# Designs tried in a protein design chat: VH-VL binders against Probable D-xylose utilization operon transcriptional repressor (gntR). Part 18

Target 1, 226 residues: Probable D-xylose utilization operon transcriptional repressor (gntR), of Paenarthrobacter nicotinovorans (Arthrobacter nicotinovorans) (q8gal4)
Amino acid sequence: MDATSKRLTRTTVASQVRDFIVMEIAQGRLPLGAPVREMEIAAQLGTSQTPVREAFRELAALGLLESRIHVGTRVRQLAEKDLVEAVPIRSALEGIAGRLAANNYHKHAEEVRGSFEAMKEVAEGGDRRVFAAASTTFHRSVVRAAENASLLRAWNALGIEVMTILAMASSDIPLDDAAESHRPIVDALEAGDPELAEHALTHHVAAYLPATAHSNGGVDAAVQAS

## First folded at step 4 (VH-VL; framework fv_tarlatamab_arm2)

Design g88 (from g01 with heavy chain A99V N101D P102L K104W S107G H108W)
Fold by ESMFold2-Fast, scan of step 4:
Structure g88 (fold): chain C 226 residues (1-226), chain A 122 residues (1-122), chain B 109 residues (1-109)
Amino acid sequence: as target 1 above (226 residues)
Amino acid sequence: EVQLVESGGGLVQPGGSLKLSCAASGFTFSGYAMNWVRQAPGKGLEWVARIRSKANSYATYYADSVKDRFTISRDDSKNTAYLQMNNLKTEDTAVYYCVRDLYWYLGWFDYWGQGTLVTVSS
Amino acid sequence: QTVVTQEPSLTVSPGGTVTLTCGSSTGAVTEGYYPNWVQQKPGQAPRGLIGDTYNKHSGTPARFSGSLLGGKAALTLSGVQPEDEAEYYCLLYYGGAWVFGGGTKLTVL
């Protein structure tokens, strides 16, 4: 059974077009910055342009596609300035979360360990979009374990899932390795070591910074520059 | 279009064995994880076992109540999943359902078979 | 072992709204448990309704929705129809394995 035809019959056509484009982006078959044309997508999926246009509007609102008058539609290319601004904030928030979560870990061990195991399971399937969602769920479980509602609200406002999808699309890192990179975070939390947990999370998240930020002195320098 | 058909149920004595089969059609079987879920007479649903696709090395998972007694397997060339049940107990009496699991959505229990009855009694 | 808890029974009038909940003995249910919802009518095989918290199966009527509510997974039926009378099960994911709730018998009268 053809996966594409199966997906097109299961939901509204526009929703299936949206999911198809997201998957193509997440798996690198539709490169970041690449032009996306309504007529080509419509022809590829055997549908009219109306649901494709609807999907394009939805994806633009989500920040995965960008459209400009007379330039056309393209897959959003994550600008270095966006990462220089967002990653240090995420790193700081998750570092605080790790420190607090280490003190509460036994109350939240099932959720944190469970989401880590789920992320490893999803990684075996090779689906980068599903992995991005599982990774986001894991990080949110750590933030939730901090038991600080203001921190969770701030973290939720950062659009982490969209950023993770775009990061996975631009990376050829094996998903098993990506999942395993989270093990030091879980180990630090299980040890109940707030300092180690803070370091594990800040180091992990800081790895998402572009090389230019690292060459300028790392996360602290990037925050100052931003 | 999607169909799951269970077979192999019946009456067995305690300590006996049965092998259940689940014949799948209407979808690309090899891409899906497969589950066995049971329901004792007048009771709720209980998850029994899961087997993942070849891409996931046919990884298997079992409920504590059936570990070391039941074995889940699959034959992708025949579009069939199996549940080998050994050392059966009266507590294993139930309707056994075959359920597909779309790991792309992780835990999508969307299509179920009609079930096959296993009765363990003397 | 995680124990999953549901209301044993609920009653709703035709056209009404009802919310079923699904709780865990370990504390708040979050999206990390990938809550699924399954419907079973008397004498019939179960059918999937909701996977991964709020993601509907393609055949699920629009009146069904999934969510997280007050530290529990929730299944809401709006504009209930007589054919919605059934037993509803939730199930939660933990490290490759699944755990079912005890089921909620929904009566529509």
Scores: ipSAE 0.005, ipTM 0.492, lowest interface PAE 12.3, mean pLDDT 82

Design g89
Fold by ESMFold2-Fast, scan of step 4:
Structure g89 (fold): chain C 226 residues (1-226), chain A 123 residues (1-123), chain B 109 residues (1-109)
Amino acid sequence: as target 1 above (226 residues)
Amino acid sequence: EVQLVESGGGLVQPGGSLKLSCAASGFTFSGYAMNWVRQAPGKGLEWVARIRSKANSYATYYADSVKDRFTISRDDSKNTAYLQMNNLKTEDTAVYYCARSPYRYWSGYFDYWGQGTLVTVSS
Amino acid sequence: QTVVTQEPSLTVSPGGTVTLTCGSSTGAVTEGYYPNWVQQKPGQAPRGLIGDTYNKHSGTPARFSGSLLGGKAALTLSGVQPEDEAEYYCLLYYGGAWVFGGGTKLTVL
């Protein structure tokens, strides 16, 4: 399930190649702006180029890779403008997810609580890139708890993993404070309070906006960005 | 059982320097963030500085009033936190307290405090 | 620049109930500010009372409770005892910095 070679036997090969590349980017092993070659990934994962090519197309559609005629494929570089544009959208989507997840939390409590605890453990290690991956996993668990496939697909399309890695890597917030900032989300979900959960998610995500966008303050800044 | 003992306070002239120490015992010092808090005569409490544990890269934070003049540090092998105070001003006169913040339990409090050490900045 | 505001003084009779509040100049106080409460008696070092809104220090009497009330952090004492006469400070977290309130002098009449 977590080992790449083992997971490849349980779903489409292209999907597993996609997940592998996303994790490599999130962990910093595949740097932003670096060229990515189908043959090299295929050799690394012991597969053919066909599923790798399909994964590349999907990741380009998600905005994690960029392919240009005669230039080849590269990991996309994120700019401040990308955060200004994407964070308000993410905030809105996760607010909706919180409202829906509060009603379904009893079915998903173990996954959500487990990912929150894992995030706290990772914070103790001090690695901001590893923490960003754990934080992304936590947010994804909340979106999954919403039990809305269209919402999950839209959320996945925003490139949350890469944006979270960049935001955390550039932030000076202590990792234990970053982890603890997620507790109001868990508390609202456990209380089954949709309005509180929506507020907790929208407020939390708004904190990822660049300082220039925070001139309007908190949740309002996130909603009014762009 | 948990104890924090401050030392290094005393009389110093304006523009001078002083280094405070906070000796910890009764707990695993390396697992906690450490703070310095001061109280001027007849005034309220003012947070001065914080240093995180190794797990958070020994990150340091300072109140604007002391930024660039004070340096917080720690030596986990000696269970001791320090506050190096440079270019002292008369308004830095205060009792300086050492206080612990749990970093492994994020919902913690400023749970244990030392008895304080007096710093007087005067000619 | 950021100001944390507390009532300067409050009076309560023994056995009574009193609530102290802690507000921020930046807006409504939420759990994200990690409200802490400390007690200080004359000539003594402060002692931790409540952290992170609700979380009591092990030595804190059951009559003390923390909450959020009307956009502020709150400390409530129910069944006040004479030994509760003290200065009470709140602390709020602003990213890198902690900011103390001015303190509330609680007089038990």
Scores: ipSAE 0.000, ipTM 0.423, lowest interface PAE 15.6, mean pLDDT 81

Design g90
Fold by ESMFold2-Fast, scan of step 4:
Structure g90 (fold): chain C 226 residues (1-226), chain A 123 residues (1-123), chain B 109 residues (1-109)
Amino acid sequence: as target 1 above (226 residues)
Amino acid sequence: EVQLVESGGGLVQPGGSLKLSCAASGFTFSGYAMNWVRQAPGKGLEWVARIRSKANSYATYYADSVKDRFTISRDDSKNTAYLQMNNLKTEDTAVYYCARNPYKGYLSHFDYWGQGTLVTVSS
Amino acid sequence: QTVVTQEPSLTVSPGGTVTLTCGSSTGAVTEGYYPNWVQQKPGQAPRGLIGDTYNKHSGTPARFSGSLLGGKAALTLSGVQPEDEAEYYCLLYYGGAWVFGGGTKLTVL
């Protein structure tokens, strides 16, 4: 028996705490809207409060947890409505990123190409959680290539990786097809065509909308998809 | 538990050929990507080649310095990875290590390495 | 062509803290380069320490941690032991290919 699966989840203590909380939410053991307390998680995992606080800060930044004055920390309500609301915003931000990144691509080509190739390799392994992380890394590399700090901060605030993990866990989408669907983005950036890159990113991201959003989407949703 | 044993190294003249073997034990070999990494005497590590598992169609990757001269392959029935080296040059002189990567979709674990086999290219 | 750069040598006292860095000639190192850290002691084969920026391999002591710092990958040792004296290599992923850094010789004195 090999210990490969253990290595995939064993990182820093803070990262392990983060992964544990995500797993608890995905399994339904930590319900949406439930309170989450640093001391309880630390005691449960046999660790100190420092890495738990780091994990809480990261999960709050990703939009999985919410910290409120006088209430404390709780699991966000992750519903289909969250994807319907977040995807048009993500599409708009990544469209802007693509347009800017095309002009800067020569400075960032190795990272973007590398992230794309990594996503293809991870897809072949069939692990949807690992693929979600690789896909998020690829999209973040494009946003980073835009060289716009405000855009990167706004994009990081959307909680994309956690939502992608949960979506991948609940879907039957072939990972090889998911990885390959990113090729038009890379091709547009390689060509240095800002308009093509913007369109490639907006159309790609819009495809993540649930069928109900495509059926009931307003003019704004249609404009973002086009 | 996990063991990788390289063999096939030796002295060869420039322009010659040599085939290295990496025998694996203590784990499910067929589920792991395998790498060859070399180290010239007194110098640093250099990645040479990688081969993925059957589930990944035995995809191969090479460093530019060895492309078109070296061929990585594997035989899962023998738990062995190979490196066929052709048109050897003096600068190919090095200790050659094999190292594994987990197959489970994770990109970057060079977790276990063999002890290495010395290849000397000289007249 | 692509060069991965590490400090050639660093010295730290037993019990001290030291951070090794790993940079790329292509620009800032991010998680998209999947930084790995490998340790090699004199006369021994290399062994993996950290994969994918911060993922510890089995058997890596708790005092080792990986991170990204100032556009570079970083390996931090806290509470250094004499046996940590070794060469430390980073390697970065460039779309199918891996490139090693030149290595950092860590002296514990």
Scores: ipSAE 0.121, ipTM 0.632, lowest interface PAE 6.2, mean pLDDT 83

Design g91
Fold by ESMFold2-Fast, scan of step 4:
Structure g91 (fold): chain C 226 residues (1-226), chain A 123 residues (1-123), chain B 109 residues (1-109)
Amino acid sequence: as target 1 above (226 residues)
Amino acid sequence: EVQLVESGGGLVQPGGSLKLSCAASGFTFSGYAMNWVRQAPGKGLEWVARIRSKANSYATYYADSVKDRFTISRDDSKNTAYLQMNNLKTEDTAVYYCARNPYYDYLSHFDYWGQGTLVTVSS
Amino acid sequence: QTVVTQEPSLTVSPGGTVTLTCGSSTGAVTEGYYPNWVQQKPGQAPRGLIGDTYNKHSGTPARFSGSLLGGKAALTLSGVQPEDEAEYYCLLYYGGAWVFGGGTKLTVL
């Protein structure tokens, strides 16, 4: 769609402010749980408070910032228990997606492979925000390949991109290695093996569990704890 | 090209100490878990120790046979993993291999191995 | 004491099919043990073949496959070549620690 491309090239000051804050969070310069003040961001970027306030509202709606009346705005802090609860659900949904996608891969190969190659290219640039978006696009392409609208709606409700951004902010994972870790998923889908694809996706996603959950038997222990 | 090069092996007397190094190149070392695996002359492979990446808080694991005597560590700034071996026994005589796991260490294969370094514990 | 068991030796003819197995003293081997297979030829360092039950290392020939069979991990070679003569080791994961099997010496005659 030409309309989508045209919209992306006509960025507003508010969208530039939003992108700046997301980048600061993803790179770890704006720590999780840190207060974020409209006047400070406005001064830092040489803009008025109006576009900053608009950016704050958008980021709060996306779940990257949290605002409490009379308390102010902070970068959302993703607690370990949030990952212990969300990762098993994501793993289950993406496992189902992989199983279904393996049988439909020939119809979706261009999108899935293209998303994987884009993720690898983005990883070379070192921008964790852009990588989080590319990674989310790749996983969504697999869910789309499942050709199950209910599954896609459920997956979209999990806030995967925000979860990925917050995970990136919490770790020093090399982006090249993060991108390459997705190769077994593509290989399994290309093999057209539903069981391998389910396994590749469930275990890939399960690796995002905190170290304590891994020590207690991984996904099974986390699911039982949840 | 992924390369792992072990060094530090040699002859040592029982009760002695030795520190092995595993120098990595051709990949982003800090994202990978590193393992030490040994093989006594004419015998099978035995897993010795593992250290996870920074993302997993450098968690360490040891085989019961070496626990409290061996310490695995890493220096990501030097792309090097280490195995400090204390109170060495004749039974520790083996070729010591360094092997990596991808970012998801327990979910993947021991894909690349070094050529090994010989440790001989004898009087 | 956890023990991982493999056949000590197996023989197969060139072009034939052979399956090596890997069992655990703790019970049936499942995908939760993340079975790994490595190959070692005389005088050489080990080489990774299969990880996490089914996943091949990039250099692993198509004739090698991993599976679960009868409560054990399995490595199957179909259309065996003379160069496949080697020692094969399995590894199983036990919540942080890896445990090797005793190895299977595969003879191709």
Scores: ipSAE 0.000, ipTM 0.415, lowest interface PAE 17.1, mean pLDDT 81

Design g92
Fold by ESMFold2-Fast, scan of step 4:
Structure g92 (fold): chain C 226 residues (1-226), chain A 121 residues (1-121), chain B 109 residues (1-109)
Amino acid sequence: as target 1 above (226 residues)
Amino acid sequence: EVQLVESGGGLVQPGGSLKLSCAASGFTFSGYAMNWVRQAPGKGLEWVARIRSKANSYATYYADSVKDRFTISRDDSKNTAYLQMNNLKTEDTAVYYCARPYKYLSHFDYWGQGTLVTVSS
Amino acid sequence: QTVVTQEPSLTVSPGGTVTLTCGSSTGAVTEGYYPNWVQQKPGQAPRGLIGDTYNKHSGTPARFSGSLLGGKAALTLSGVQPEDEAEYYCLLYYGGAWVFGGGTKLTVL
């Protein structure tokens, strides 16, 4: 079971509230750091406060919202430190995954290629939350192709989908360009080149570092700072 | 309200041709990929073809069973998708549906009522 | 080439719970195949129920849910109603193509 990669559902009113808030954040209508009030969401969606409270608790557990005594609830704004810490770990794990996946690619080509094409199709709809999910699915397909259960568990523990949603919300990159930026990863895997695949994954993931960390040497500066 | 309306079906002899149309309304047609799916009498559903939006250069995809015989196309100014069927075989006899995914990839949420194509002598 | 397999038929009592599964000849079904579920009643066009593994269309009743179970996609109906008697199809995404399962005929009695 992959608890950290749990997707939202529309099974209950609370699930619908969760999905609504996630989509508002992903599409920039609920900005990072913005206050979110239980009563306002309940009124907007024509529901009671109980399912909204449940949704807020779940979103806080997912790291999309944060609540503090006397401050209230806000859309979480990833601190530079959070990305400086997480991106190098993700880069290292996905680099290992790429190297191993290149050797196993013939067993996983349909899933990896399919999930890449899915990102391009999802980009057509312009839905940044759906794109964040598709991007996460693509990266997970590469990690899964490594055929290393410990690596997949470690990768799942990083909360990649939440980080991707927040990154999409803070970025104005066109979704078709975001999807296409993954092509070098697929090309390296298709070629069965472990070194090229490791390089493609590590450099792709490193691009998620904040601009402030990129000044003074990017990933190298971030690794020294951590 | 999303609506898809197929037309152009009918009786045709083996080796003949037909062009199906799918008229769309209730959404921004130009932003969505469109699919054709068929169902032979008493049988299951079979995906036939897909055409992407202009953002993906109108890329087309076909099931192996129809490759090189069928051509999917679209006219965004008319909100219509087409399926040109050439060199028809008796096994192409089916109800043909057009279908559109919602914003979530692979949500085949919207289907037309279908148009019957019968290939016989 | 690729074959998508479903149970040919299943029976459930009204108010009961039933799970339909969707497997692939190429290996375990993951969210990377974007499992979709559609319902077709006799003499009617198919209707979308679930896409992207877990996500319901706004018109889909709360009693339907999607999941991944044992290397397969799954559709679960809880508190089954008589009107749920229908043919259910899964379909999986392989990048350039969609592949339908053979369908499950669900009988409610």
Scores: ipSAE 0.600, ipTM 0.798, lowest interface PAE 1.8, mean pLDDT 85

Design g93
Fold by ESMFold2-Fast, scan of step 4:
Structure g93 (fold): chain C 226 residues (1-226), chain A 124 residues (1-124), chain B 109 residues (1-109)
Amino acid sequence: as target 1 above (226 residues)
Amino acid sequence: EVQLVESGGGLVQPGGSLKLSCAASGFTFSGYAMNWVRQAPGKGLEWVARIRSKANSYATYYADSVKDRFTISRDDSKNTAYLQMNNLKTEDTAVYYCARGNPYKWYLSHFDYWGQGTLVTVSS
Amino acid sequence: QTVVTQEPSLTVSPGGTVTLTCGSSTGAVTEGYYPNWVQQKPGQAPRGLIGDTYNKHSGTPARFSGSLLGGKAALTLSGVQPEDEAEYYCLLYYGGAWVFGGGTKLTVL
């Protein structure tokens, strides 16, 4: 194979490796904090170490893997501060996605409804990590319905699967309620209402923000003090 | 070892009825969704129906081509799934396979294990 | 009606690499369609290979892999063996219902 063909093949394989590792983490088979070995992943996927190293590099840039002296490469143990920083960004991007997707919904209705129903089905199984993966698939279907390639690229770069896993792991919400909380998003999109869809997405995502992110000097405290 | 054994197939006239059974062994049947898939002679596979486990309230799903004519059910005490077929048409002639759903309850259906099939012939 | 399209037939040499694709008449296939792959050898019942895009079933050989490629689901076989000669079917999820592709007959010569 010539150098160009080899390079393109390696780039494509690396993308598949990255997606595989993200899914393993999302499904709990690769736990948060667990060691990740290049050779084990290469053997599991029947590939060489080169595309695996490239995938590890990409996942490290996304904040999903970390490498430390004397510790090696591990799945990052995300802290509450990571959610506090990421949720507002995700909320803004998904709000834009909802607004745009409402105008295109009839072209994407099958995928969006399908992923919503899938989320409800896995919720009944009770596995929070599996639910996180289904929820991520649903949100990505809405972003895809926006028909904005730059938005989809930006959203994919945020490590949404990991954010969702962390949010669900720290939550006591019943999964059936978590699934049903997405219904206003589907309803707004089906109505073709861009403003309602934007509001539904921004409010839904904002609910992932931990209570500790709110200041003690809120409006209620000020009103009571006066 | 996981085994699925279908039975109840045979020759039936148009408008008739048949009830297929799928006997399961080698796994905890009550924890899995079960599917029926058919294959007409010399043709491809067609998904027919699915029934979820008790944890999912025995929710049922059907292909449009069989809705209101076929009913999927299960008896966890007998490790058996059923397909009641009513108002059969000549185009329902096929080998009917029982297939196990998602073993981890993580995805909608994986069709990981299948029975050997039972032939249903709808003809006069 | 929604149609799921596969190549009717493909041929590959022993030890070679082949990719089968699965497309939808309604648009690009994404992970939201939960692509599954099933193998059926001549005279045998089908068996599951891949669930949910790239998640292998127990017993699926390492040479099989699932992915999304160019708006389609893809099944890739690397280092094909004679016993891989079979019909391969994909399935896509459409909100409660599953739809099979027409199948690809893989010939290993």
Scores: ipSAE 0.067, ipTM 0.600, lowest interface PAE 6.8, mean pLDDT 82

Design g94
Fold by ESMFold2-Fast, scan of step 4:
Formats: C-alpha cells, structure tokens, sequence
Structure g94 (fold): chain C 226 residues (1-226), chain A 124 residues (1-124), chain B 109 residues (1-109)
C-alpha cells in the first residue's frame, strides 16, 4: 500500500473507495440500512482510514450514507419516493442543460460523443451496473457542456449518480434499448438545436418515473406501491 | 405475506388448449415481472414465459419450445397472471409454477417466491 | 442454442464445504447475467435462495453464499447440514429470457 500511496494522491484513493462502496450497495452486498465502518473498509481495500473517511463524507453528501452522533455510519434507507420527487427536478435541470449545451456543443462534442459510444459498448457486455455508471457519465457530460457551474452543482446535489446506479440495477430494461434511448439527445445536440435538445432531455428523463406515478392518483399511488 | 396460487391445470388431449391462472397476494403485483416455469416428471426446471410490469410496456418473452403456442398475460386489477396454452403436445406434460421476479430499486431481479404448482397432463 | 451447465451431482459430508458452479455456453458468466440459485427438495416447489449473484432471499441460511468463480457463477455451502440435501438449479438472464441449468443433485452423506 505504501508504494500505491506514493503514486496516487489521497483524493484519487478516496474516489476509488467511493466507487467501491457505491458498487457494493448497487450489487446488494452492502444492504440498505447496514452499518459501514471506516476501519473495515480500510482493511478490506488495504488503505488508511483517511481516504475512507473522505469517501464517507462524499457519499453522505450524495445521500448514499448517513452518519449520526453515537450511532455511526450506515447505508441510507432510500425509497422509490425519492425517485418520484427527484425525477421532475432532474428533468428540468437536464432540459436546461440540453438547451445550453446545444449552443456549446462544438467545444464538448468529443466528450459527449465518447460517453455515448462508451455506453453502447458497455450495453453489449451485458453488465447493468457498469451500464448505469456509463449512463451517468453520459448525462454528466451533457450537463458539463452547458458551461454553467451552478447547474452542475445543483445536478450533483440531487444524487443522480447513485439514483441511476440503483434504479438501473433494479430495472429489467434491455441494455441495448436503454443505450439507444439516448440517441435523440445526441442527435439534437449535434444539430445545435436548443429547443429540440431541451425537449429530448426533458422527455428522456421523465420516462424514468415509475409507471404508477403517471396514473390517476400519481405520487400517492406510487408511494402506496413502494 | 407473499403468496402465489396456480390453478387451471388438468388432463387434455394432444392439440388441445388450457389456460392457467396465477393469483397473487401480499405484494404490489403491478410492480413485478411474473414468470411461468415448468417441470416435466423426473426432469429439471424449464423457464417458459415472462411478462414485465406496465412500466416496461407489458413486454413478453418465451422459451423457444413454446413460442407461437403459449401466450402469457396479466390483469393487474385482479392481481392475476395467465398462461394460455394452445396446440398442446405430450412433451408439455409438467407441473407449471408461477414465480415472481424479485425487484427493488436497489436489488436486481431474482426468483424469490414460487407457487405450489398446477399439473398439466397431455395424453392420448 | 444457449446452454447453462451445472455439475450433475456432488457429494459432501455433514459439516463440510461444497461449491456448485454454473457456466454459460456464451462465455464467462458476469454479474450482468443476474445469476440466480433455486433449491428444490423432492416433492416440493422450488424456493429462491440467491439472486443477482450475491443477494440472499430473506429465508436463506447464513451458510449459503453466492459468488463468481473462474468465469462461472458459484453457490457455496459451508458447514453443510443434512437438510441441505436437495436439487440446486442456477439460472442466467439473457436480455429478456431466463435459462435454467440442468440442476445439481447434492447428496449429504
């Protein structure tokens, strides 16, 4: 581990720890509500407690872990209600991002196109958790292309990454169909059409709402179902 | 408590038809995929058909051995899944199980709850 | 077509450890195939044990665990009990369809 520490920054190690914990949760090996201890993660990954503590703080900010005085850290109990509440906000934010990104696409085309192709490649491999991460990377690339720091900060604050990973892990959607559903977004951005890009992203993200939330009774029906 | 109860099995002649029902209780039926799995006497389990939830457009999938002969469907208002079996063959003789594919937003699907099965005998 | 392969039979002594494997004709088994394990005792309906490679059904004893081993899905029983004698089936997901393995008859002697 000492040799690894010399080559990597503490921040880089913390990011790797963060990604490890996210995948453990997504794969069900770390159940919702389960206690998580810094020393156990540090021992498991062969690192010190400092980058683990940093990762825990990042994951708490993303809404995946929660720390309580005298109780310790645990995986947060997340509900489908959180998706029902966050999806309309995400839809609005990504719609704005698409509109702005269409005007700046020439500066970000390589990143956006690259992340879309990566998502298609991952879909062929059949690993849904890896696909969820690739999908999140794609959406983040569009938000970055908007060149609006406040928008990116607000988007990150919603915990989109963890929501996408967990939702995709529970989903039956064929990965080829999931990947292909993003093509209208790329097409709109490449056309440089702000109105079309806003519509494409708003419509795409809105489709993530559970079917019960779209029926008569809406949110109440979804909450009762979950 | 989650329960799945199959019905509709019986004796039928080759070329005949039967419709199986799977009555579900103890969970939000509309949110889950439903499967039919069969087991011929003394043989292993064979997956037959799957129907997704409304969120996935009620998409249906079939094993090659039953394509174009069997139709899976569901009625969410009655918490019931169905298997319409047409053009039955002697090799379709089996106990037919209804099985739920377990989904939560943090856990990907698996076959967690099964019914007790209903016997279908296709005989001359 | 796609074939899912399991050991036809395995024998283990009470208190022993045994690992059952589940392979695919299409290549290495990954978590993307959502490996599932189902137990069936003679004359009984099947029961879910493990889904999504590692996730235990709420009624599954602690001695059962799921993993990936050498390009295959694996079910490990440690501290085997007499009541664990049963047929064990794996099944893998192929983008819409589920495919069962032939089953492993576990004899506890």
Amino acid sequence: as target 1 above (226 residues)
Amino acid sequence: EVQLVESGGGLVQPGGSLKLSCAASGFTFSGYAMNWVRQAPGKGLEWVARIRSKANSYATYYADSVKDRFTISRDDSKNTAYLQMNNLKTEDTAVYYCARTYHTWYLTSYFDYWGQGTLVTVSS
Amino acid sequence: QTVVTQEPSLTVSPGGTVTLTCGSSTGAVTEGYYPNWVQQKPGQAPRGLIGDTYNKHSGTPARFSGSLLGGKAALTLSGVQPEDEAEYYCLLYYGGAWVFGGGTKLTVL
Scores: ipSAE 0.000, ipTM 0.452, lowest interface PAE 12.2, mean pLDDT 81

